# VH-VL binders against Uroporphyrinogen-III synthase (hemD): the designs that were tried, part 4

Target 1, 246 residues: Uroporphyrinogen-III synthase (hemD), of Chlorobaculum parvum (q59335)
Amino acid sequence: MKTVLVTRPKHQAAPFVRELEQYGLSTVVFPTIEIRPVAGWNVPDLTKFAGIFFTSPNSVQFFLKHLLQTAPDELKNLQQTRVWAVGKTTGQDLEKHGVSIEPLPKIADAVNLMADIDPAEIKGQTFLFVRGSLSLGTIPELIAEFGGTCVELTVYENLPPSLEDTQRVKDMLAEGKLDCLSFTSPSTAKNFFEAIGSKELSDSVQIAAIGTTTSGALEKMGIKVDIIPEYFDGPSFAKAIAEALK

## First folded at step 2 (VH-VL)

Design c08 (framework fv_clesrovimab)
Fold by ESMFold2-Fast, scan of step 2:
Structure c08 (fold): chain C 246 residues (1-246), chain A 129 residues (1-129), chain B 107 residues (1-107)
Amino acid sequence: as target 1 above (246 residues)
Amino acid sequence: EVQLVESGGGLVRPGRSLRLSCTVSGFTFGDYAMSWVRQAPGKGLEWISFIRSKAYGGTTEYAASVKGRFTISRDDSKNIAYLQMNSLKTEDTAVYYCTRETVTYRYSGDYTIEYFDYWGQGTTVTVSS
Amino acid sequence: DIQMTQSPSSLSASVGDRVTITCRTSQGISSALAWYQQKPGKAPKLLIFDASSLESGVPSRFSGSGSGTVFTLTISSLQPEDFAAYYCQQFNSYPITFGQGTRLEIK
């Protein structure tokens, strides 16, 4: 019996798993990432902050959705507060709601964003960092180093594979218990190898990509792709994997 | 194989409306952002509109030339993206392409929307008296 | 809006030639640039993304380089099927903008 790792998002995994199992294959589901809004937070008084930081489109979208539903009067305070965005997409999402942003960093990361701010503007001031659960601690750390205070508000959670599930997959790879790794998008491929922390795989493990874009991303990472279906859909992908693993 | 098939183009008088459809197959439609790009006869490419996947809130963006007149939408259950074109002008005459954008989601929660990896064959819209 | 200027606007070349097309941006875009090929009557096809990454299935004679405001697409040994229009595209900010195109013609 051959075993296939399914890295597809959890809400899309079940039909693909059923198709693989109908061919007599065993499956292990290892979603590489999911995102969900965090419930139960209250919009703070935005006039209390010298500035507000956003590092992802999700932080903007979940924050603004909740703000418009529960404290719509705070939008005008957001529009009058200094706002920083790490990258272009996050900035554009803010500007769509009439929020002006400070100049974007040349490199779209928190270190370069913070490097563009005069530390004197941070000292003694309080800032809001609207974040996801897995957001890096760079902004709070640098604000603290410069003598400021950072209030962190988690508005969405990134649900990576648990450390336990990741270790289980690593163990299965080391023990030769996985025969095929399947990827349905560039992000599932990149997130998988980021989670396991290694690109070195046994020759016995076959790599399956649902299409040429996913295959191209894997090959750019130095990963040889063994299986690509003729049609880039779930049923065709399951069939191609089943034929290759006979 | 990945396919994007546009329909709904044709001849139309100025001031009228058309709705373009883009039916897709060969990939999980709901996971991808979709765009419309047009090309006037003998001219270059012009991006018109973009709609994100539902994971990114299903938000939309428009080129200034069409903002307020065109509306992009999607029906993930039918694998169709739409472009509703209102108040059509002669300068809207073009081949309209449906395109798929790849989205890279990093483990750190950082999102990158990158490039148009697949294009449909296009549908022609002619706005003329 | 970020303005994209390609040079040359047109170029005549022979099979086997090395061809270089340049794309200049009015603002820095880091590596947020893609290159497309379009044959007459056909949809554009992605060649290169992130300034220098070759799309799967694209021949290795195509390469891209550059960062910031100046980018190049190079075809190391021109083949008959390469005579087409080429477009650069930035995705650093909205609106998404394209270069005016470069037409590659048989000499």
Scores: ipSAE 0.000, ipTM 0.441, lowest interface PAE 10.7, mean pLDDT 85

Design c09 (framework fv_clesrovimab)
Fold by ESMFold2-Fast, scan of step 2:
Structure c09 (fold): chain C 246 residues (1-246), chain A 125 residues (1-125), chain B 107 residues (1-107)
Amino acid sequence: as target 1 above (246 residues)
Amino acid sequence: EVQLVESGGGLVRPGRSLRLSCTVSGFTFGDYPMSWVRQAPGKGLEWISFIRSKAYGGTTEYAASVKGRFTISRDDSKNIAYLQMNSLKTEDTAVYYCTRGPEYYEILTGWFDPWGQGTTVTVSS
Amino acid sequence: DIQMTQSPSSLSASVGDRVTITCRTSQGISSWLAWYQQKPGKAPKLLIFAASSLQSGVPSRFSGSGSGTVFTLTISSLQPEDFAAYYCQQANSFPITFGQGTRLEIK
C-alpha cells in the first residue's frame, strides 16, 4: 500500500483524501497552512469603545462571524460606533453590514490611517483593535503615543503545523513510510520544508504538485517535481498520483 | 460600485468545451473566494465550484456532477474568475452565476453575495 | 452530502398574510444557513444569513429562525413585491447545497 502526505489546509483535505483512498492509497494529513478563528474570546461590550480599528478583510470576517454566532445584539452597537478601516476592501466588508467607516487613508496602511486622525480625538479614549496574530503593532503603538488606550482582540491566526505532528512526519520520512508528498500551493510547499527543516529526501519519495505555479515554486527551492496532473484540480491530481504510484 | 459580469455563454454541442469568464469590479478580488452556481431551466440552484483566495492556498472544490470535467480558476491581476467546462452534457444546460463566497473558516460557514446576472449555456441534444 | 428539504414547495397567499417556509437538513448545521429570494429572470438576492441575521437593505418583515436541522423563514405581512421563489442554503460543509425552492404565488 502506498502512502500519500496531504498538505492541504484541514478544511480542504477530506475530499482529496477520499479520492486518494478510492484509488487504494493510504493518506496522512499534515496541513502546512491553516487560517482559523481564535478560540476562547468573547465579544466585548462595544459601547465601551470610542472607536474600533480593522486592518484586514479577515479581521472583519472572523469578528463578524463570531459576533453573529455568540452576541448578535452587538451588531447594532457596532453600527453606532466609529469604525476605521485601512483599505477599500476592509471598508466595503464593514459597509455591507451597515457599518459606516471613517474616511480611508490616501495610502492604505496603518501609519497613514493614524496620521489622518487628530491626536486630541485619541487622548484619554479607549479603542478596540480587531486583529490577526500576524498583524503589525502600528495602531496600538500610535494610540498609546497619542495618549489613548488600545484593547487588542486577536480573532484569527495563521497556524504552523504542531511540533508533535511535525516530528511524526519527520519520523515517517526517516523510516521510508511516505511514498508521495502532495502540494496544492506555493505556501503549502514552503511551509512544509520550513517545518521539517530539511530539503533532503529519499529518492523513493515522489513530489506531486497540483499545477505549474506550485511546481515552479518547488523547482526554485531546488525540489524536483515528479507528478503534475493534466487538469489542475483535486480529482485530476488524485488520479495522477495514483497512476504514478502504480 | 460592486459588479460581477459573466460572459462566454452560448449554444454548444455535447462533448464540446466552453469557457465562462466573470469580470469583477468594486472590491479587492484577490482577497475573496469565488463560486459558480447554476440553475437549469425551471429548476433550483446548484452550487458547482469554488476557489479560495491565494492567501488560503487558491484551492478548489467541485460538485460531484462536474468533477473531472469542469475547472475553476482565477486571474487576480485581471480581476477575472473562470469556469472551464469540458465534455459538456445536455444536463449542463443552465444559467451560470458567478458569486462571491462563501467566506472561509476552519468549518465552511459563509454565504453568497454579491451575484452576477448570469450567463446562459445551452448544450444541444 | 447534506440534503435540504423545503416545505411547502409552493404556497398561495394574499397581501398582508403571514407566511412561513421551513427548511430541514439531513445533518446538524448549527446556524450556518442562509435564505435567498429570486424573482423571474433575476439573480438570487441574499435575505438572511447565519440563520437569523437580516441582510442590510432587506425589509424588517423578513425574519429567520432555527438551529441544527430545522429552520424557518417568516414574512410577517406579505407585500406585492414578495411574490418570488425562496431558497435555503447550508454553508456548513462542502458540497454546498440548496433546498429545492418554495414558490410564493398570489392567491
Scores: ipSAE 0.000, ipTM 0.395, lowest interface PAE 16.4, mean pLDDT 85

Design c10 (framework fv_clesrovimab)
Fold by ESMFold2-Fast, scan of step 2:
Structure c10 (fold): chain C 246 residues (1-246), chain A 123 residues (1-123), chain B 107 residues (1-107)
Amino acid sequence: as target 1 above (246 residues)
Amino acid sequence: EVQLVESGGGLVRPGRSLRLSCTVSGFTFGDYAMSWVRQAPGKGLEWISFIRSKAYGGTTEYAASVKGRFTISRDDSKNIAYLQMNSLKTEDTAVYYCTRDEGWELPYYFDYWGQGTTVTVSS
Amino acid sequence: DIQMTQSPSSLSASVGDRVTITCRTSQSISSYLAWYQQKPGKAPKLLIFAASTLQSGVPSRFSGSGSGTVFTLTISSLQPEDFAAYYCQQYYSYPITFGQGTRLEIK
């Protein structure tokens, strides 16, 4: 039985794993990007803001965890500040901590959230935008357009996998237990080789890229690509890998 | 059966904003990436922006000409893609097409197009 | 950015003619090229993807060929409805880029 390493983010891995396993392949899931807290930021004085914006459950989770650990007294100020959330899940996460939310937009995105706010409430005011690496720039842009000031605080980012998971994958490579490494984006490829700390692989290991952009990134890193599907989708990618590993 | 319908275009002065909407039917919207492509009067096609499906993080790409001014977004519950256009310039005058992208993370071709909505930026 | 150059920018032809349009790219894009047809006042329509694969419903008189940096669209026997603008598009990398277009006109 051949074993394929799946480097996709967790939420994207399951359909691809199912496709590979239907071809009789074994899989190991090793997301090369993890959402983790940003270290080293200080909770700002929340009384200095006219309001605070959250656009994801992740920004709420990482902000509140850090606030409770480093500045728990600021929770009362958060509870007394105007807070906007883009959608129901983000709002519910805030409400679990006694934070009242301004009315949710009917359409759960940043554009519609900002459209529901009277520009007069923003003009001349300073706001905090609690964000992560996946956040759109919509809120800072529209606050500036309405004549306000937006302070952006990045509280989470996509980071390399854990050292424990990385060591497990290194051990599997050393023991010849991985037959194919699959990559679906330039960032998953780059992060994988940074995490492993080596570009030198056994000749027995096949390198699969879902398309030419990912393949090009691998080749620029000095990595030979062995498998590229005819079409750049998951089912075609799984099929190409299965055919190559016969 | 597949339909994409743009709305929100019109005449607007430089420096102002417009929001375009693209309402889709006939396919599972959440499974597809979406793009906006524009065409200035008498000129060729220019790709403007792309948004991945929610399963792929809903991440976005922008042409250099609009980066920092335009924002693409989507509401999978309503089958609508948006293009928020800020700080409009006369050079943004064009017909704006909403397109469906069959790709996952990588660039792809556009198999279905809406009829387009006209944006005119003029004083 | 990948630059796309179409030639000719315009051409005149008669019904029944064989017409060839060329697209050249500033760097290799393998086979990741599509062709579109646009009639006046209408949205573009996909004709060909992956350089040579005909989209379902597109007449067999249309064909595509090429790889790397040079691609061609051929119409083997021009019909009245084929007088339109034609665009190539690379989907090798972002930003997506189009050729400037070729206007096919009645001779």
Scores: ipSAE 0.000, ipTM 0.398, lowest interface PAE 16.4, mean pLDDT 86

Design c11 (framework fv_clesrovimab)
Fold by ESMFold2-Fast, scan of step 2:
Structure c11 (fold): chain C 246 residues (1-246), chain A 122 residues (1-122), chain B 107 residues (1-107)
Amino acid sequence: as target 1 above (246 residues)
Amino acid sequence: EVQLVESGGGLVRPGRSLRLSCTVSGFTFGDHAMSWVRQAPGKGLEWISFIRSKAYGGTTEYAASVKGRFTISRDDSKNIAYLQMNSLKTEDTAVYYCTRSYGDWLLPFDYWGQGTTVTVSS
Amino acid sequence: DIQMTQSPSSLSASVGDRVTITCRTSQGISSALAWYQQKPGKAPKLLIFDASSLESGVPSRFSGSGSGTVFTLTISSLQPEDFAAYYCQQFNSYPHTFGQGTRLEIK
């Protein structure tokens, strides 16, 4: 009986697990990251900030949901504040709520976003950074370097796999008990290899990517991809894995 | 403002062809998956076809009822999605809606056009 | 194909009533369920996705719950504009499938 590692979050994993099991495959669910809203924070007085930074669609989603539920009057202040987004998706989520964004960077990352801002606009000013628990410190660090103050508001938490679950997967790999590692996004792939701490895998282990974006991310990491489905959906992915593991 | 506008519907005889167009504005078309969903008079909703964004390979899916007869396509430079409908049958009579999904293939339809009516009758 | 069954098929209610519509699936779909509202002559509008997440701009009187094979849409205090058809949809696997619809009518 062949065994497939499923690395996506539990609520997204269940239909894929069921499909794999219908093909007679065994599955091990190892979510490489789970995203959960942080409870108990209060929306700050947005008029006190020279600007607000968002670097992920998750930060926009969790921030706006909480704002609209607990302090809907602050939406007007958000719409009148300077707002930066690192990429198109994050920016579009903000614009959906009538929030104008500053020009997007040519390269969609925090370093290039900050590089497009005149340091004189940051010096002596206070900014809000809406973040997840594992977000990179690039924006706060550069704001401080330019002489500004950055208030950080964590609105979602990234839950990495437990040390116990990680050790179990490491042991299974070492014992030859995993036949296929499946990845459905660049993030699931990157987080997996960070969690196990090694890119060295037995020749008996096959690497499956649901589509070309995930496959491309694995290849940039130096990981050979063995299985890609004809159609980039869960059922097609399960079928491709089942056929490859016969 | 997000807008999806369907066109190309009309009255057609069985066995003939129609091409529906969906022109979109107010978002980055190339980043989104597009679908066609139809509704026969007085009946419920039926998903017909899906085309993924370029990031997911631009691949297509079809309902069994239309596979081999209908073709979905997109022109990202013009912000238009198409549904080429061949070998039309009377049971294809419906309002056809253009819908969008964000990125991932298995997401709900967050915006819909007003629909265009296709009547297949002799 | 995953079959979606809504109950009731039709429901009569008064303004101010609490209304619940149920959607049952032939296979487990985790939380991959959406609810749509359709008014006569208009396109459907997304209300709820991922079983319980309220779409932006949708009034808070709408809520969703459930996972696996049984899901509910609740309207806590029915308003005149809420009289419409409601559809559940699974987006767990292709083909996407919809329930047959529930028509909410004035009592």
Scores: ipSAE 0.000, ipTM 0.423, lowest interface PAE 15.2, mean pLDDT 86

Design d02 (framework fv_durvalumab)
Fold by ESMFold2-Fast, scan of step 2:
Structure d02 (fold): chain C 246 residues (1-246), chain A 125 residues (1-125), chain B 108 residues (1-108)
Amino acid sequence: as target 1 above (246 residues)
Amino acid sequence: EVQLVESGGGLVQPGGSLRLSCAASGFTFSNYWMSWVRQAPGKGLEWVANINQDGSEKYYVDSVKGRFTISRDNAKNSLYLQMNSLRAEDTAVYYCARESTYDFESGYYDAFDIWGQGTLVTVSS
Amino acid sequence: EIVLTQSPGTLSLSPGERATLSCRASQSVSSNYLAWYQQKPGQAPRLLIYGASSRATGIPDRFSGSGSGTDFTLTISRLEPEDFAVYYCQQYGTSPWTFGQGTKVEIK
């Protein structure tokens, strides 16, 4: 039986794991960043904000999950409030839940997002920034510079993989127990190699990338990519891995 | 209000051409993969083609490959389907449909969450 | 290409009754890569269920999806007058995306 390492965050891994296992593959889940919800916060009165900022798909997912569980009536207020997203994936998550977003910046970062907003619309207004623990302070700093007030709500925290889990994966690599390493984003690839501390892999280990963006990031790191699916989606990716490992 | 509106359908002879348009409003069009799905009279749904956010990736069902071309203009919030060498079997209502994201980090693409009302294409002599 | 076969072709029921619709695949489909749509005459399809069991935004609790592998089911626990329509299953687990032929739920 061949074994595939799944490196995506734990909360995103389950559908891909199920697909791989249906092809008769064994899986090892090693999230390269452990993302954990922050407990104990209450959904604020969203009518008190002139606008709400999201800079991460994780901030959207953890915020909406908690909102729908604890204050579902606030969804209507969210849908009536101006909402900004830093990138297309963050925007897609919001729009999937009926939330309209302001136009995306051409470059998916907070500086370019804020550059597209007239400072007169910020001055004297209060905004909500829904964030992770490691999010940069760019949005609060620029809102303050433009004369506004920014309330920050931390809804998730980013943790590196444990030293114990990292050592287990390093041991499996050394023992030849992993047949394929799968990557679904540039960050999962970069964080994986940072965590294990080495780019040296046995020739028996195949490297799978879900698409050309992830493949390009691996190539920049000097890593040869062996498997890329015909379509850059989860089911096609699982199938391509299964076909390569049979 | 999220909306897709198709146009450009009509009656055409076998071997002819038509260009379908889909106007998107109420969402950030450039964030989504888009599809064309058709339905022959009294029959079920058939996926035809899809296109990614910036138009760099395009996929087609085998029966239309080489005859149909999907494209988009994000500045105009518009999706297009250029149909050449039309056959009687291409007679159908053509729907514009938005693909939702299944897994945001991996780019896994999901079911069709928003549909237009369709435009009828009739290929007949 | 995965072929989806829906049964029954027509289901005749009264308001208040439970409807159970079947979708069978010619090859295994992960339960998280199957969707259900409702279509009324002269209207576009409407997404009901995605990932075999997740309700789409705005879809009432009476609609539920279940199944895995090659066998999937859409259940409408208590039919309302507005639920009489044609229902399609769709798999997006293997390219090309394919749909079933439809099940018509009609008034008895």
Scores: ipSAE 0.000, ipTM 0.420, lowest interface PAE 11.1, mean pLDDT 85

Design d03 (framework fv_durvalumab)
Fold by ESMFold2-Fast, scan of step 2:
Structure d03 (fold): chain C 246 residues (1-246), chain A 124 residues (1-124), chain B 108 residues (1-108)
Amino acid sequence: as target 1 above (246 residues)
Amino acid sequence: EVQLVESGGGLVQPGGSLRLSCAASGFTFSDYWMSWVRQAPGKGLEWVANIKEDGSEKYYVDSVKGRFTISRDNAKNSLYLQMNSLRAEDTAVYYCARVGEYYDSGSWEPFDYWGQGTLVTVSS
Amino acid sequence: EIVLTQSPGTLSLSPGERATLSCRASQSVRSSYLAWYQQKPGQAPRLLIYGASTRATGIPDRFSGSGSGTDFTLTISRLEPEDFAVYYCQQYGSSPLTFGQGTKVEIK
């Protein structure tokens, strides 16, 4: 029986765990990030933006929670504004609140999202980027390159995992009890290796990344990626891991 | 080993109130969105309400907004539905359901486990 | 709201036969977020398929789902006696969550 380490935040881990277990895989949940809302920001006047970008379900969750608590009338403005989401999960979370999204990119990352937008629609316009503290600077950089202005709003923070959980995972790695490490974002990958304190892994341990952005971050850290799904979503990722580990 | 057990159903008069409970076991209750789904006698399924894992977000079908309140107590592994101003149209078996185990879950996935239901009859 | 219409209302078949059940949405279902449930008399519904085509845990391979957009199908390749039940489709791509009216698969 093969064992897969699931590194996504605890509240998002359960569906992925179920998919993996349906394929006969064992799972260990090790959230590499404790996600916490950022305090002290005010919902901006959404009517002043040509569009709004969201790159994670967490940015949607924390933004909408704060909006509904402090400026609920702004929901109507959000529903009338152009909104971009990097992937299906982020888009679904927005649509559950009546927010229509622009077409999703074929590859669920910021580079491909921005590649689908005509630069003429960005030039001279102001956009809002709702982000986490560890989000990549891709969207602001490309908006600036296309001649637009990007206002960045950080709505959540990523914090490291507990020392006790980290030691358990270190022990399992040393004992050869983990067959695959799965990563769903650049921050889960970076935080994992920072917490473990080592990039030295047994050749028997496979590295799985949900998409090209996460894979690219792992590659820059010197970590070889073994498994990438054809489509960016949980079911496709679980299937790719199961097929690689059989 | 996932189990959901509803209680609190019964006969109530129009305009009355009733509180349903659902006891959860066999999983980490605080990690899941939870739902109430109802089924009128001889009819199909109707979603009633969803509640986020920490209780911070609640969603309702329009016909029950302002009358029903979904809540949870994670320390007791329990889900509740407070039903006020009950109408004959609210007569149904009420199911407690877990919002599913999918990677894309941030909210509102399909229902992967259901309780056996509790019958609420609104009649004089 | 998205209205789901199931057809036929009733299928009268014998064990060993193939059942094909349709679910049509009034509007495109986002990301194929469509599920199928089985309900036997006096019992709670059981999840069979999610994401239009993925089988839930413990569901036999004779059950398969397909479709996207507005047209979805549940197929039971070879009916077993325990498969005679009511089947519901459900979309979870937009609020409010909605179910079809059901298709009854009954013994001939």
Scores: ipSAE 0.000, ipTM 0.428, lowest interface PAE 14.0, mean pLDDT 86

Design d04 (framework fv_durvalumab)
Fold by ESMFold2-Fast, scan of step 2:
Structure d04 (fold): chain C 246 residues (1-246), chain A 123 residues (1-123), chain B 108 residues (1-108)
Amino acid sequence: as target 1 above (246 residues)
Amino acid sequence: EVQLVESGGGLVQPGGSLRLSCAASGFTFSSYWMSWVRQAPGKGLEWVANIKQDGSEKYYVDSVKGRFTISRDNAKNSLYLQMNSLRAEDTAVYYCARDRGYTSGWYEGFDYWGQGTLVTVSS
Amino acid sequence: EIVLTQSPGTLSLSPGERATLSCRASQSVSSTYLAWYQQKPGQAPRLLIYDASSRATGIPDRFSGSGSGTDFTLTISRLEPEDFAVYYCQQYDSSPFTFGQGTKVEIK
């Protein structure tokens, strides 16, 4: 039985794990970044904001989950407030809850989002920025430059893998118990090798990348990629790994 | 493999006290919200209490507030439920359960359960 | 609190038949924060479905969940002998977390 290391965040790993297991593969989940909600915050009175900014699907998911649990009446206020999303996925997550969003930027980043807003709409107004702990300060900085006020609410945090989980993976690599390491983004690849502290892998370990961008990042790090799927999606990736590990 | 083992159940008279323990192994205990769920004989499931990873937040069903205290010791990988002023209606099998994933105040399903420990409150 | 009402209370079927179990919430459950559990006599509950439709690890594909808002369904496409058990839905949208009263799936 072959074993595949899955490096996606734990919440996002489940569909991919299921696909791999359907092919008769064993899996080990080792998120190279953990995303956890921040607790203890109170949903602010949303009527006091001229608008609300979301820059990731995680900020939407964690904010709405907490809002619906602790202050469900605020959903109607959110639906009546101007809301900006940095990208398509973030916007779609908001729209699933009846929240209309302002037009998306053509380039899905905060600089381009802010560039599309007339500074006169910001001046003298207060905005809420729903963020993660590692989110860039671009939105608060530009709101301040335009003469507005930005209230920041951190709803999730990014944590490195635990030392315990990292040591377990190191031990499995040393014992020849991992047959394939799978990567779904450049960040999962870079964070993995940073966490284990070595690029020295046994020739028996196959490296799988979901697409050419992730493969390119691995190659730049000096890591040879063995497996790339025909289509850059989860089911195609699981199939490619299963075929290579027969 | 993930294991949760409860202990501390038994027969107690109304107004008495019991302390339940749950020993966790096979996962990073300190990374998970933990819960107690009970089931009266022949009845359905009732969530009782949960506790945040670091012990800083605790939530209870109204019927046990002020009587039950949930706590944890991450160094010992152990979860506890101190039950005071016990009533006949507290008679149930008490399950230790792990909240799925990494949540810090909101439940995402109980992916692993212990075998349960029976608490009987009678005179 | 959100009250979950399961129906039917008892479902009598034979192996190979389709089972459809309903869970209705007294108010809307947002973002599909609903789980399904299976419990056999003398055993702890087992997670089947979370987030209304996501199968838990190791759960056979004959189990599927669907629904949103106030109406949720657990479907077992072809009952196996080991599937005769009590099934509970649970919401985690609002505190306190609540379970339905259960649906017993029994052999005819």
Scores: ipSAE 0.000, ipTM 0.400, lowest interface PAE 15.9, mean pLDDT 85

